# Designs tried in a protein design chat: VH-VL binders against o27280. Part 349

Target 1, 266 residues: o27280
Amino acid sequence: MDSMNVPEVLEIKRIVEESESVKTFIFSWDFRREVRPGQFVMVWDFRDEKPMSVSLIDPVRSEIGISIRRVGEFTDRVHGLSEGDLLGIRGPYGRGFELMGRDILLVGGGIGMAPLAALADEATARGMRVDALVAARTADELLFLDRLEAAGVNISTCTDDGSCGFKGFAHERLLTLEENHDMAAVCGPEPMMFQVMRILDERDVPAQLSLERYMKCAVGICGQCCLDDTGFRVCAEGPVFWSQELSRVREFGRYRRDPAGRRVPW
Short names: E, the ipSAE of ESMFold2; O, the ipSAE of OpenDDE; V2, 0.75 times the mean of E and O plus 0.25 times the DockQ between their complexes.

## First folded at step 15 (VH-VL)

Design Dd11 (framework fv_marstacimab; at its last look DockQ between E and O 0.87; V2 from the best seeds 0.80)
Fold by OpenDDE, look of step 15:
Structure Dd11 (fold): chain C 266 residues (1-266), chain A 118 residues (1-118), chain B 112 residues (1-112)
Amino acid sequence: as target 1 above (266 residues)
Amino acid sequence: EVQLLESGGGLVQPGGSLRLSCAASGFTFRDYAMSWVRQAPGKGLEWVSAISGRGGSTYYADSVKGRFTISRDNSKNTLYLQMNSLRAEDTAVYYCARKSNYGSFDYWGQGTMVTVSS
Amino acid sequence: QSVLTQPPSVSGAPGQRVTISCTGSSSNIGWGYSVHWYQQLPGTAPKLLIYYNTNRPSGVPDRFSGSKSGTSASLAITGLQAEDEADYYCQSYDYSLSGSKVFGGGTKLTVL
């Protein structure tokens, strides 16, 4: 158990450029350590540490993939790395997605598609029908389309500017889809997730949503990722939550906390 | 044209059981969640149960939880409601209703009357 | 006793405008869940009248309109006609009742 919390220094085996701002870093993985879609790892570049979702789980190749969007100093450094370079990885942590039913709907926005891509692989491997609504601001920000298609996922795209697929937001596109699934998994900008969750609730579709918060310890001790009113720790009780759980979370879709812990609107 | 036709209603004693059916036509049945909604004589509408299009998820009102079971056979385009341990307060017209993309009930059957009385 | 509160009855003369209120709470309408309205003519099954707060299904006259604000919704009927005499129900979703669909208590509209 203690060994789980010690970063393992791993070599980057491959780097996949998913988009202009997103790269997937692939590592050898000992699958004696179970990893589930929706879980995250702490990535350490020997200077700083950040939580990242697992986007690829490949037991055949004994590999995992971590998709990282370039958004700040830490990710800038990581994006500057090459194959053969080293990173520290500890984990996995958190509660991952559960699969239920026969047909599953995935709704993802931007980098939120990372954990959903891993879930799609598992679901399709289990013989489930997978539909995915992939949303982004523009066409060039849509992630994992080829990968999802290759896995047999039925894809619907949505872009803010209409450069690919439906012009509008994910929740708007969702309202135009007639299919009713057994379960949904959602990950993306929280305002998107909030809207999508309400629609899914109204459609009687059980939904799991993956939240993003500032996480420091990843083991439920520091409290940095605590959610108001419930005391839920995103790193321990999440990051994947059922919609019924999130309905109790006052801040969900309404406000967030900055790195200093101050409340700020979305 | 979308059509929903309920059947199976009737008179039953308290503690008894009854199974309702709803035959659907005019649309791709498996793509839509379905619900049962009931209305006691002279009273308002009460949601009873819902089931996802593929049947993998079910929901129940607290008033019927543990006693009623919703199911569907998509190969037969039929929705079911198994009602056990029936009570007098379960007396109502039971409607089969289709769930729309917006979560509303966009199509309703004509209903079937269930009377629970000693 | 209904989760959504409606007036038991409203009335109006032909040609008048009437409104039916639907008052909810922070766990349903106030949460942001959509409101739908149904018309039930005497001796018939309910019919969808307004969906997703403001939208009319095909065949519903434009004299019917829906609105939503805060924790409440409203159905407005302009140019009231004799055929509008019916029961009207609002419907939404409430997360606090084990994810239940919830109806208002219904409003009986009488055309004088």
Scores: ipSAE 0.870, ipTM 0.928, lowest interface PAE 0.6, mean pLDDT 95
Fold by ESMFold2, look of step 16:
Structure Dd11 (fold): chain C 266 residues (1-266), chain A 118 residues (1-118), chain B 112 residues (1-112)
Amino acid sequence: as target 1 above (266 residues)
Amino acid sequence: EVQLLESGGGLVQPGGSLRLSCAASGFTFRDYAMSWVRQAPGKGLEWVSAISGRGGSTYYADSVKGRFTISRDNSKNTLYLQMNSLRAEDTAVYYCARKSNYGSFDYWGQGTMVTVSS
Amino acid sequence: QSVLTQPPSVSGAPGQRVTISCTGSSSNIGWGYSVHWYQQLPGTAPKLLIYYNTNRPSGVPDRFSGSKSGTSASLAITGLQAEDEADYYCQSYDYSLSGSKVFGGGTKLTVL
């Protein structure tokens, strides 16, 4: 194992309220431990530990940001913290996004925009043209719009309820966008990602998709993050996969597994 | 109106080379992926190659990989197919086709005939 | 040869309904990839007839319809007319064939 196997206790430097349900927690970070968009960290609140995507990577200020949606006991406790409070962080882990070509399409649903916001910063810094399709259930849940605009990203929005942008699902909006891209990066609810992946395959757009699975060890030993059919470990070979790697995986977009390993529909 | 016009077909000997062109008009060429699709005499359609709108990614059928090179010049609104090491099996009408956002080939050129013999 | 199987020929009398099948597998139509249909008159380029399983481009009569179920798709033509005599191809995507776009072998429709 490497030096990332034990949590480092870090002070919350700043908290950004992204929405009513999403906060970004910013920490000082020594970038001798490199962090790339699409990698994840394990966040420890001294009681439980959960994987979270990195949403801000700022080597100039020596900061990382981790965006967390409030969905249960762990995230409720973390959302109750203040600047100066402590969290344990181990990582980063996993394989991040790989950039290619001169333009990229980002497709993000809900909190899935978090790793894509970090990727957008890297892509624009490399001089790539960046388009983003940002999806949520409602307008108030569209994340990172001001940050993406300030970075020069061309934004399209969609909401399930039509309160902002296109009314409908991300894949429905994608079918109305005619511009073809050199690559795409996708992160969000797995059913959305499956539909988006098929469209991108058919459009000849190579795509990378970030999967979420239950994780325990984060270093590939315990098998809790394995994908049916392939034996891929999300924490080691992923969480970011090329669409061609995922096309052979029956479970992707069709079912998930609970902590006990049972099939559960999406 | 969308128009696609192929040229550069002809008769070549096995092992020879030929370069096909497709002139595009009536749409923003750089926004669309483009493909070559071929049809041997009396046979069905076979996809050959594709290129992204900005040209950053290319794809080839296994039957042509390593021998054919797709490219585009967006300043001239032109798609190209460089065909090397031609074989008799490459004899076909070659169509230039535009890829729609639904994954269909929504516009096709008239085709240009490539004959590999003797 | 072709991973999408179509009957080589179909025939019908004027006014009759005909169907053309397109049978695939779990790596193409059965995976959920869309099916498109093309009409080709002799000596001409293919023309898009049906896209994304069921949609008709502008100018295609509503007597042409497409459907998809399981690993197969079907093109239906009602009120058959003499000008419908052509070759018809289905097309989809197959992840197992190097990510290839795949066409059916084609169906010759003859109006009797």
Scores: ipSAE 0.705, ipTM 0.880, lowest interface PAE 1.4, mean pLDDT 89
ESMFold2, look of step 15: ipSAE 0.700; ipTM 0.874
ESMFold2 (binder alone), look of step 15: mean pLDDT 92; pTM 0.942
ESMFold2 (binder alone), look of step 16: mean pLDDT 92; pTM 0.945
OpenDDE, look of step 16: ipSAE 0.831; ipTM 0.920
OpenDDE, second read of step 17: ipSAE 0.006; ipTM 0.511
ESMFold2, look of step 18: ipSAE 0.689; ipTM 0.876
ESMFold2 (binder alone), look of step 18: mean pLDDT 93; pTM 0.944
OpenDDE, look of step 18: ipSAE 0.867; ipTM 0.922

Design Dd12 (framework fv_marstacimab; at its last look DockQ between E and O 0.85; V2 from the best seeds 0.70)
Fold by ESMFold2, look of step 15:
Parts: sequence; C-alpha cells; structure tokens
Structure Dd12 (fold): chain C 266 residues (1-266), chain A 118 residues (1-118), chain B 112 residues (1-112)
Amino acid sequence: as target 1 above (266 residues)
Amino acid sequence: EVQLLESGGGLVQPGGSLRLSCAASGFTFRDYAMNWVRQAPGKGLEWVSAISGRGGSTYYADSVKGRFTISRDNSKNTLYLQMNSLRAEDTAVYYCARKSNYGSFDYWGQGTMVTVSS
Amino acid sequence: QSVLTQPPSVSGAPGQRVTISCTGSSSNIGWGYSVHWYQQLPGTAPKLLIYYNTNRPSGVPDRFSGSKSGTSASLAITGLQAEDEADYYCQSYDSDLSGSKVFGGGTKLTVL
C-alpha cells in the first residue's frame, strides 16, 4: 500500500512566473508524505510523465512547489495550464541533500537553483549561515533572488553576458570568493558541476551534487538512470551524490547519453 | 602579514598523547580552511588533517584517522591537533598551513618537532 | 609509495635551464585537479612557488614556470642561480585515495 508510487491527481493552486521560461506550480500537500530538499517528483500531464525537482516545501501552509523550465513539448503543455487545472504527481523519490555543520555554500545554474532554494529554506530555518552563488546566462534568468534574500541568504551572482554580477562562469566566480564553508550543495548544467566540484574538492569542502538523467520508472527497477562506471541509479541512489561518489564516475562532466544510451557531446 | 606559529611539540613515549597549537594572525582566520602537514626527518611532505573555516567539517589521512583530532577556536585564532596513541612513525616536524582559494597551501608556519621514542 | 612521482634529484650549472617532472594518474592530475609547487630551502619551511598549475605568487621571478599536460606536470627554472638550490615538491588532489591531498616525493636541486 505504498501510495507514493501511484500518481495523485492534484489541482494547481497557484502559478508563480519566476522568469519568462520558468514557472512554479504550487499544490496543497499532505506532509505526512515527507519531502526533503533534493528529492524529485514525477509530474504527469495525462500524456507523459517527467521528473521535476521540488523548489518549495512549506509544511506550515501545507504547500509544495515544483519549478518547471519550458524546454520541450511536455513542458510547453504544462506551461499552458492555468490555476485550477489538474496534474498527476507521484513521489517524492530519491535521496535528498543532507545538511552538516554551521554554514553551507549553494552553487546553482539556471533551473538548478530550484532544489537549492528549498534547501536554503531548511538551512536558514536550522540557523545555518547560507551563501549562494546563483548563475544564469542573463540577469533575467537568475532565479529566486528575492526569496533567497528574504530568507537571509548571502547572494553572489554571475551571468554569461555580464548583465548582473560577475561576467563569466560559476566556477570562475567561485575562485574569487574567500570564505571556506563546512559543506556545499551544487546543481546545474553538468559541465558547470564538474568544474565546481573540482574546486570544492581542492578547497577541502565536502560537496553534494544533484544530477539529472533520463528516468522512466523512478524507483530503480528499469535501469534507465544508471551511471556508466558505478551502476548507481540516479533515481534510487541519487539524484544527490557526494563528490567522492561522483569522482569515480568517468562519464561525469565528459559526455551525456540520449534515451537510447548513445554517447553525445555536451 | 600572514603569520602562523606552531607550538606544543616535544618528546613523547609510544602510546602517549600531545596537543599541538597554531596561532594565526594577519588574516580573517574563520574564512580559511586550515591544515596540518608533517615531514619526518630526512623525508618528504605528508598531509595529515584539514578543518573548514567554521570548523564544521574535518578530514584525516588514513594513517592518523581515529587517533588524531583537528579543531579550531576562532575566537582565539588558534588551530589545534590532538594526537593520541602516538607511534614512532608519527615522529616529524608538524606544519600549520593555510588553504588558499586556489587549493594551494599559500602560508606555512615554521613547524614544531614531535619525537616519539622510548 | 607516492602517487605523484618526481625524480629524486636534478642538477645544473648557473645560467642553465632545468626541469622537474611530476607524474600522476587519472585520479589526480589526469582527472583535472590542479598542481601546486613548493620550494623548501635547507632548514626552512616550505614556501609556495607555483599555484594552480602556472601562477606565480608575488615575489617569485618569472624564470620559474609551471605547466600541466595529461597526467603530468612540470616545473621549469631558467637562468639557474645558486639560491635555487633547494628541495621542490609538487602537490595535487587525489579523488581515489584516503589522503586526498598528495605530495610528490620531492626533488633535490643542486646548483653545480
């Protein structure tokens, strides 16, 4: 009787436009089904089903938020929905972030800030000091800045075009930040995560990184989310991995795979 | 001027304990990871232990894990290494070293000698 | 056994060029981790000489240079001077080993 594996049809309570390409869909949620930052849900639009990270976990208001970037047919259809429309949700699944120590560095690229925003809320609620490096291509694509500021997070930004903050890549900005942290949490494009992980390893900062892979079953049965060298299943052993686990994966940061398993350059 | 000054070395019998200190000045101590690196007489450099700037995470070489404990007191700008169950192989000069943003050990103390013999 | 291999010694006459190699593996230099170099003059603590593969701290002459390729790194010293006589260590990060911060075995440079 594990209802986590059966989609529950939920009404969209609220839609927040985070940017031109990113919307957050908010649902009422019974928190007897516990949700941890870094876990994901499968979102079903009655035609297709895709994994999405949870960006808002609010037990006080009994709400969960799921941030979705418009990138293809499924996400185009979901972006066309209105408040009151229905979506199926099953989960949560996967291993979330674990907090340690007294301070944390968040490094997020684009939509990768979604699970980190949820983590920031939990970390600040526990009394941790939180610094965030928020990266995007342009200033208009920087996500969750007001929310992070309101939570007391210390924000550094970078943009590819220099329209806000540091002009350049997240790992380049990271090299200019002086403070050393007890831990880090990283989510974004895999090439960014590779470079950020290297720097964090060298600085003596334990890091957890959230990977994205193609998923079908979400419960570890089908093998579609497996990492090349380790046999790790992103949906079961991840999506959050420690840097020591990922350092053994030769595929990480080197190439990606299409749904048929073929190697494709980044 | 960044300065690191180790103290607390000496002669100790096998199985004994010793606590090393490193006094730091000339920089914002809490912003930097700190490390211990040792050098046995006539031998090369060996990394021993590291601690994060706020003290919430620690690393140890396998050769010392379970026997050594790194700590820091940011109100006193002081790094510590508690060494228990000492062995002859722990005989070395122990250096306090600061970790830079680029991952290098950019400042070193002059070291303190630890000799473990009966 | 050191995971980063350096020659035990190297020598050169004043004015000559010498190089010191640092050979690693796929889990350290080959994975992409940075290489740093330290100079240790006789009877003194190590001092940072080259960081992040190629960068020189203030006060280090440009006749010292570093490079990295594949699983190896190299320190080059041109215009060799008597004051360069010292031990030289390379250092990197190793993702597969419990030590994680690894030094080469050291190279004694003798100026003839």
Scores: ipSAE 0.757, ipTM 0.900, lowest interface PAE 1.1, mean pLDDT 89
Fold by OpenDDE, look of step 15:
Structure Dd12 (fold): chain C 266 residues (1-266), chain A 118 residues (1-118), chain B 112 residues (1-112)
Amino acid sequence: as target 1 above (266 residues)
Amino acid sequence: EVQLLESGGGLVQPGGSLRLSCAASGFTFRDYAMNWVRQAPGKGLEWVSAISGRGGSTYYADSVKGRFTISRDNSKNTLYLQMNSLRAEDTAVYYCARKSNYGSFDYWGQGTMVTVSS
Amino acid sequence: QSVLTQPPSVSGAPGQRVTISCTGSSSNIGWGYSVHWYQQLPGTAPKLLIYYNTNRPSGVPDRFSGSKSGTSASLAITGLQAEDEADYYCQSYDSDLSGSKVFGGGTKLTVL
């Protein structure tokens, strides 16, 4: 069995409080094991295991960061940990983002900004111009603004309640932007991504979108994250998909599966 | 005022080549994707090709793929369409059109006629 | 042959209301892509008439209106005038045609 499938017990080097509900956990990383923005790791707290996106890739400090939103029992336990505590990490898994062109647009909602923050670092390091549309329900849920700004990213914000930036949803803000980019990367609530993808398609902007599904094995075996009709496995063929690929996915933006695998509306 | 002016149309034999140009003014050219749309005599509109604002991405209709090449020079505010291996069915008025923020074609040129005939 | 289907022709008397339908499929209008409408007067280039399903550009009278539902869209013209005689095209995006922009076959509107 590939060593990448065996969880490595790693010490939490430091914890960054991104918001009231989001923390970034920093780990030492051996970069002989390549990791790309858009890929995920399986985080094991010795009781349960959950997929989490990599939000920081720092080859200089030999560190990675994993941003986790508090949403349930597992994440509650993880959020209770301190620096020096241990977690099991296996991976990375999945297909990450590809970069093309000179100018890139990032559109992120909530915790969806996690993989996009990592992508922003890579893009800016490559000398690309990066614009980021950061969306959240309210101002205090906007993530990574200082980090993105420090990296040279041009930031636009939108909030449902208008507490910061544009009042409205990400796709509405996008419609007000006059500039078209060479490519876009999108991650957030699926209904948001659906609307954003549609607009970008009509604007002839190649787009990559990162999907979220319940994943168990992370290696394309269990089928828990299989998408209807296409047979795409989010953990194997994704989680990053091109818009053309997602156009073949009937369920995208329309329905989802609950933890039991039942089809439910968004 | 936004203006688009096509040029380069004319008569060409089957198998020949032609290069169309579209001069743009009145807006920040690089910020907008540009398109070519054609209309055969007495027929409807057909999308031909698109190019992103910075030119990093290009798109083609299946009917012209491999034969036509769209490009742009943002320093000259000019859109181009290189047409090779021309066929009789390529005979049409060719319009350059700006892609709006909403994905529509909000501004059109007057068009330039391309006739492919032996 | 067009991906979007329009009636070849419609007609009406001055002052009447006419409607032009645009029927698509699950890969374009039904997928959620927006519909735009263009007016082409005889011997002229197309002009944007309706964008993003229902919106009128500046200069377009409010007697022109667009709607979208399911896999279809519709252009309505109230208070028909002689100057409205033209060809009308709907346009959308199709995910099954390699990301192509697609037009309807066009509708010739005759004012009687």
Scores: ipSAE 0.546, ipTM 0.815, lowest interface PAE 1.0, mean pLDDT 94
ESMFold2 (binder alone), look of step 15: mean pLDDT 92; pTM 0.943

Design Dd13 (framework fv_marstacimab; at its last look DockQ between E and O 0.14; V2 from the best seeds 0.00; counts 0 for: pae O 5.7 > 2, placed apart)
Fold by ESMFold2, look of step 15:
Structure Dd13 (fold): chain C 266 residues (1-266), chain A 118 residues (1-118), chain B 112 residues (1-112)
Amino acid sequence: as target 1 above (266 residues)
Amino acid sequence: EVQLLESGGGLVQPGGSLRLSCAASGFTFRDYAMSWVRQAPGKGLEWVSAISGRGGSTYYADSVKGRFTISRDNSKNTLYLQMNSLRAEDTAVYYCARKSHYGSFDYWGQGTMVTVSS
Amino acid sequence: QSVLTQPPSVSGAPGQRVTISCTGSSSNIGWGYSVHWYQQLPGTAPKLLIYYNTNRPSGVPDRFSGSKSGTSASLAITGLQAEDEADYYCQSYDSDLSGSKVFGGGTKLTVL
């Protein structure tokens, strides 16, 4: 087993507070291990291990960043760490986003903007025109706005409560946008992604969507990340899927699964 | 005013080729996906092909896949359909149609007739 | 072989209400894709009549209305007039056909 499948213990080099509930943890990284936007790493706090998307890929400074929302016991412990503390990182794993064409639409909900922020950096560096629809429940939860603006991204915002930008859901805002793109990249709550995917399909805009599922092994052996009907393993064949691959998955956007594999509503 | 004007239809022998054009005006052409939709005489509508607004993705009905090629020139506001290996069942009026942001075909040309017969 | 099923014809007298059904499946209308309706007068190109299930474009009278439920959609025409005599098509998308655009077989409306 090589270093790809065991955690490497790394020091937290820098912590960026993105919001009250989201921090970005930055590590030194040897880019002989290639990392692409949309791939994930397993973050180990010496007690538990969770998948996290890479939000910053900076070969010039030899750094990666991982953005983590405080939502439970594991993320509470990680949020309590300081610069110089240690975390285990294994990966990267999964299929990342593929860029095509000359313009791209990003649609992100909440922490789903994390992998899209990394993609935005790569797209703008390649000279693509990047539009982003950034969604959250409230203005305080909109992520990466300053970073996206500095990268030259054209931003539209929406919030459930109307505190910033369009009041309403991301797909409702999307229907009011008058431009089509060569492709779209989507990440966020699965019900939002389903609605956005449907609209993009109807516009003939190719879309890649990043799914979240329960993961244990991250290398395709245990089967915990499988999708209904297809047998796709999110950790191996995803987490980024084309919309055409997801159109055959009945569970997508309809329900989620608990760790025991039982269907539960969103 | 949105306008779509097809041209290039005519009589062609089976196995022959024909290229259709659609001149677009009155809207920002590059922002809209475009389709070809055909209608055989006395029959219903059949979607043929689509192309994304920037031209990066193309789509084909199974009945034409491998024989037809859709393309666009956004500098000339023109949509094309190259039809090769034509068959009698390709005989139809071919419409150029614009895809709205809601996924409907909101504007149609008047159509150009393609007849495939020996 | 139309993926969306419409009755081949419907008829009604002037002033009456008629409905035209569009029956799909779980892979198209039932998947959640929008339904659009087109009117085609004899010898003319199709014209958008209803979009996104229920919306009317500017210039379409409010006696035309659309609805969607489950795997089916319906076009209703009230106050039927002689000029409504046309072919009507529903249109949607199908997930099993990788985003293919699908039309119903068409319904000829005859005003008696």
Scores: ipSAE 0.597, ipTM 0.832, lowest interface PAE 2.0, mean pLDDT 88
Fold by OpenDDE, look of step 15:
Structure Dd13 (fold): chain C 266 residues (1-266), chain A 118 residues (1-118), chain B 112 residues (1-112)
Amino acid sequence: as target 1 above (266 residues)
Amino acid sequence: EVQLLESGGGLVQPGGSLRLSCAASGFTFRDYAMSWVRQAPGKGLEWVSAISGRGGSTYYADSVKGRFTISRDNSKNTLYLQMNSLRAEDTAVYYCARKSHYGSFDYWGQGTMVTVSS
Amino acid sequence: QSVLTQPPSVSGAPGQRVTISCTGSSSNIGWGYSVHWYQQLPGTAPKLLIYYNTNRPSGVPDRFSGSKSGTSASLAITGLQAEDEADYYCQSYDSDLSGSKVFGGGTKLTVL
């Protein structure tokens, strides 16, 4: 078995509180092992294991960051950890984002901004112009605003309740934007992504979208994250997909699977 | 001033083919998605097909999938609809419509009549 | 048979207020897609009347207004005039139809 599939026990170097429900855990990283925005790692707390997106890639400090939203038992335990505590990390896995062109649009919702924040850092480092539409239910759930601003990203905010920026959903805010971009990267709730993809397609903006599914093995063998009809495995062929690929995925934006793998509506 | 002018309509037998054109002017054609919308005599509006600004994406109503092909020539500011295997139920006025950035159809042509009859 | 349901006809006297409903479902209006409205005068092409739920294009009088709530939308016309006699269509998108554009069945407005 490839050494990359064995969890490495790493010390939490520092913890950044992004919001009330989101923390970023920073680890030392050996960059001989490449990591790309959009890829994920499997986080092991010695009881359970969950996939988490990489939200920070810092080759200068030899660090990576993993942003985790508090949503269940596993994340509750992880959020209870302190600097100096240990976690198991294996990976990275999956297909990350590809950058193309000069102008890039990022559209993110909630914790979906995690991989996009990493992408923003890379894009700006490459001299690209980056616009980011950051969406959340409320102002206090908006993520990485200061970080993005510091990186030179042009930010537009959108909140369901209008507590910050545009009042409404991300796709609605996008409709009010008339600028064209060379490509877009999207990550957030799937219904949001579905609508955003439609708009971008009509505008003929190449788009990449990061899907979220229950993943177990992360190496494409268990089938837990397999998408209907196409056979795409989110952990192997994704989690980043081009819009043309997702257009072939019947379930995208229409239904989801629960932890047991049952089909359920959104 | 934005203008859309449809042409190519006429009488055709069932199973026949027809190609519609829409000449656009008054705006940067490639920056806008375009659609065909039809209206049968005395009936409501039905969306038929759409194409993105640069032509990279096409969309079709189920009723015309496999039979109709939407295309565009941005160098000529022209939208096309190739209609094959025409049926009586395809009889309608066909409108060319510009898609706004909000997703609405903000400009329409005057339409061209297509009659499918034996 | 239309994905969006409109009343076939509505009527009103000059100066009155009339409302045209557009009823959708969780797969279109309720899914978060915006609603647009079109006016079609007899023998003419449709004209955009309301876009993005509530917005009026230039040239559209403020006596026309749109609203959206839940799975439905509504077009209201105040101060009804003879020239308002026309067919009105709502339009949105449907996720179950792969994001296809969908129109209501249309409403014929008669000014008495």
Scores: ipSAE 0.021, ipTM 0.547, lowest interface PAE 5.7, mean pLDDT 92
ESMFold2 (binder alone), look of step 15: mean pLDDT 90; pTM 0.926

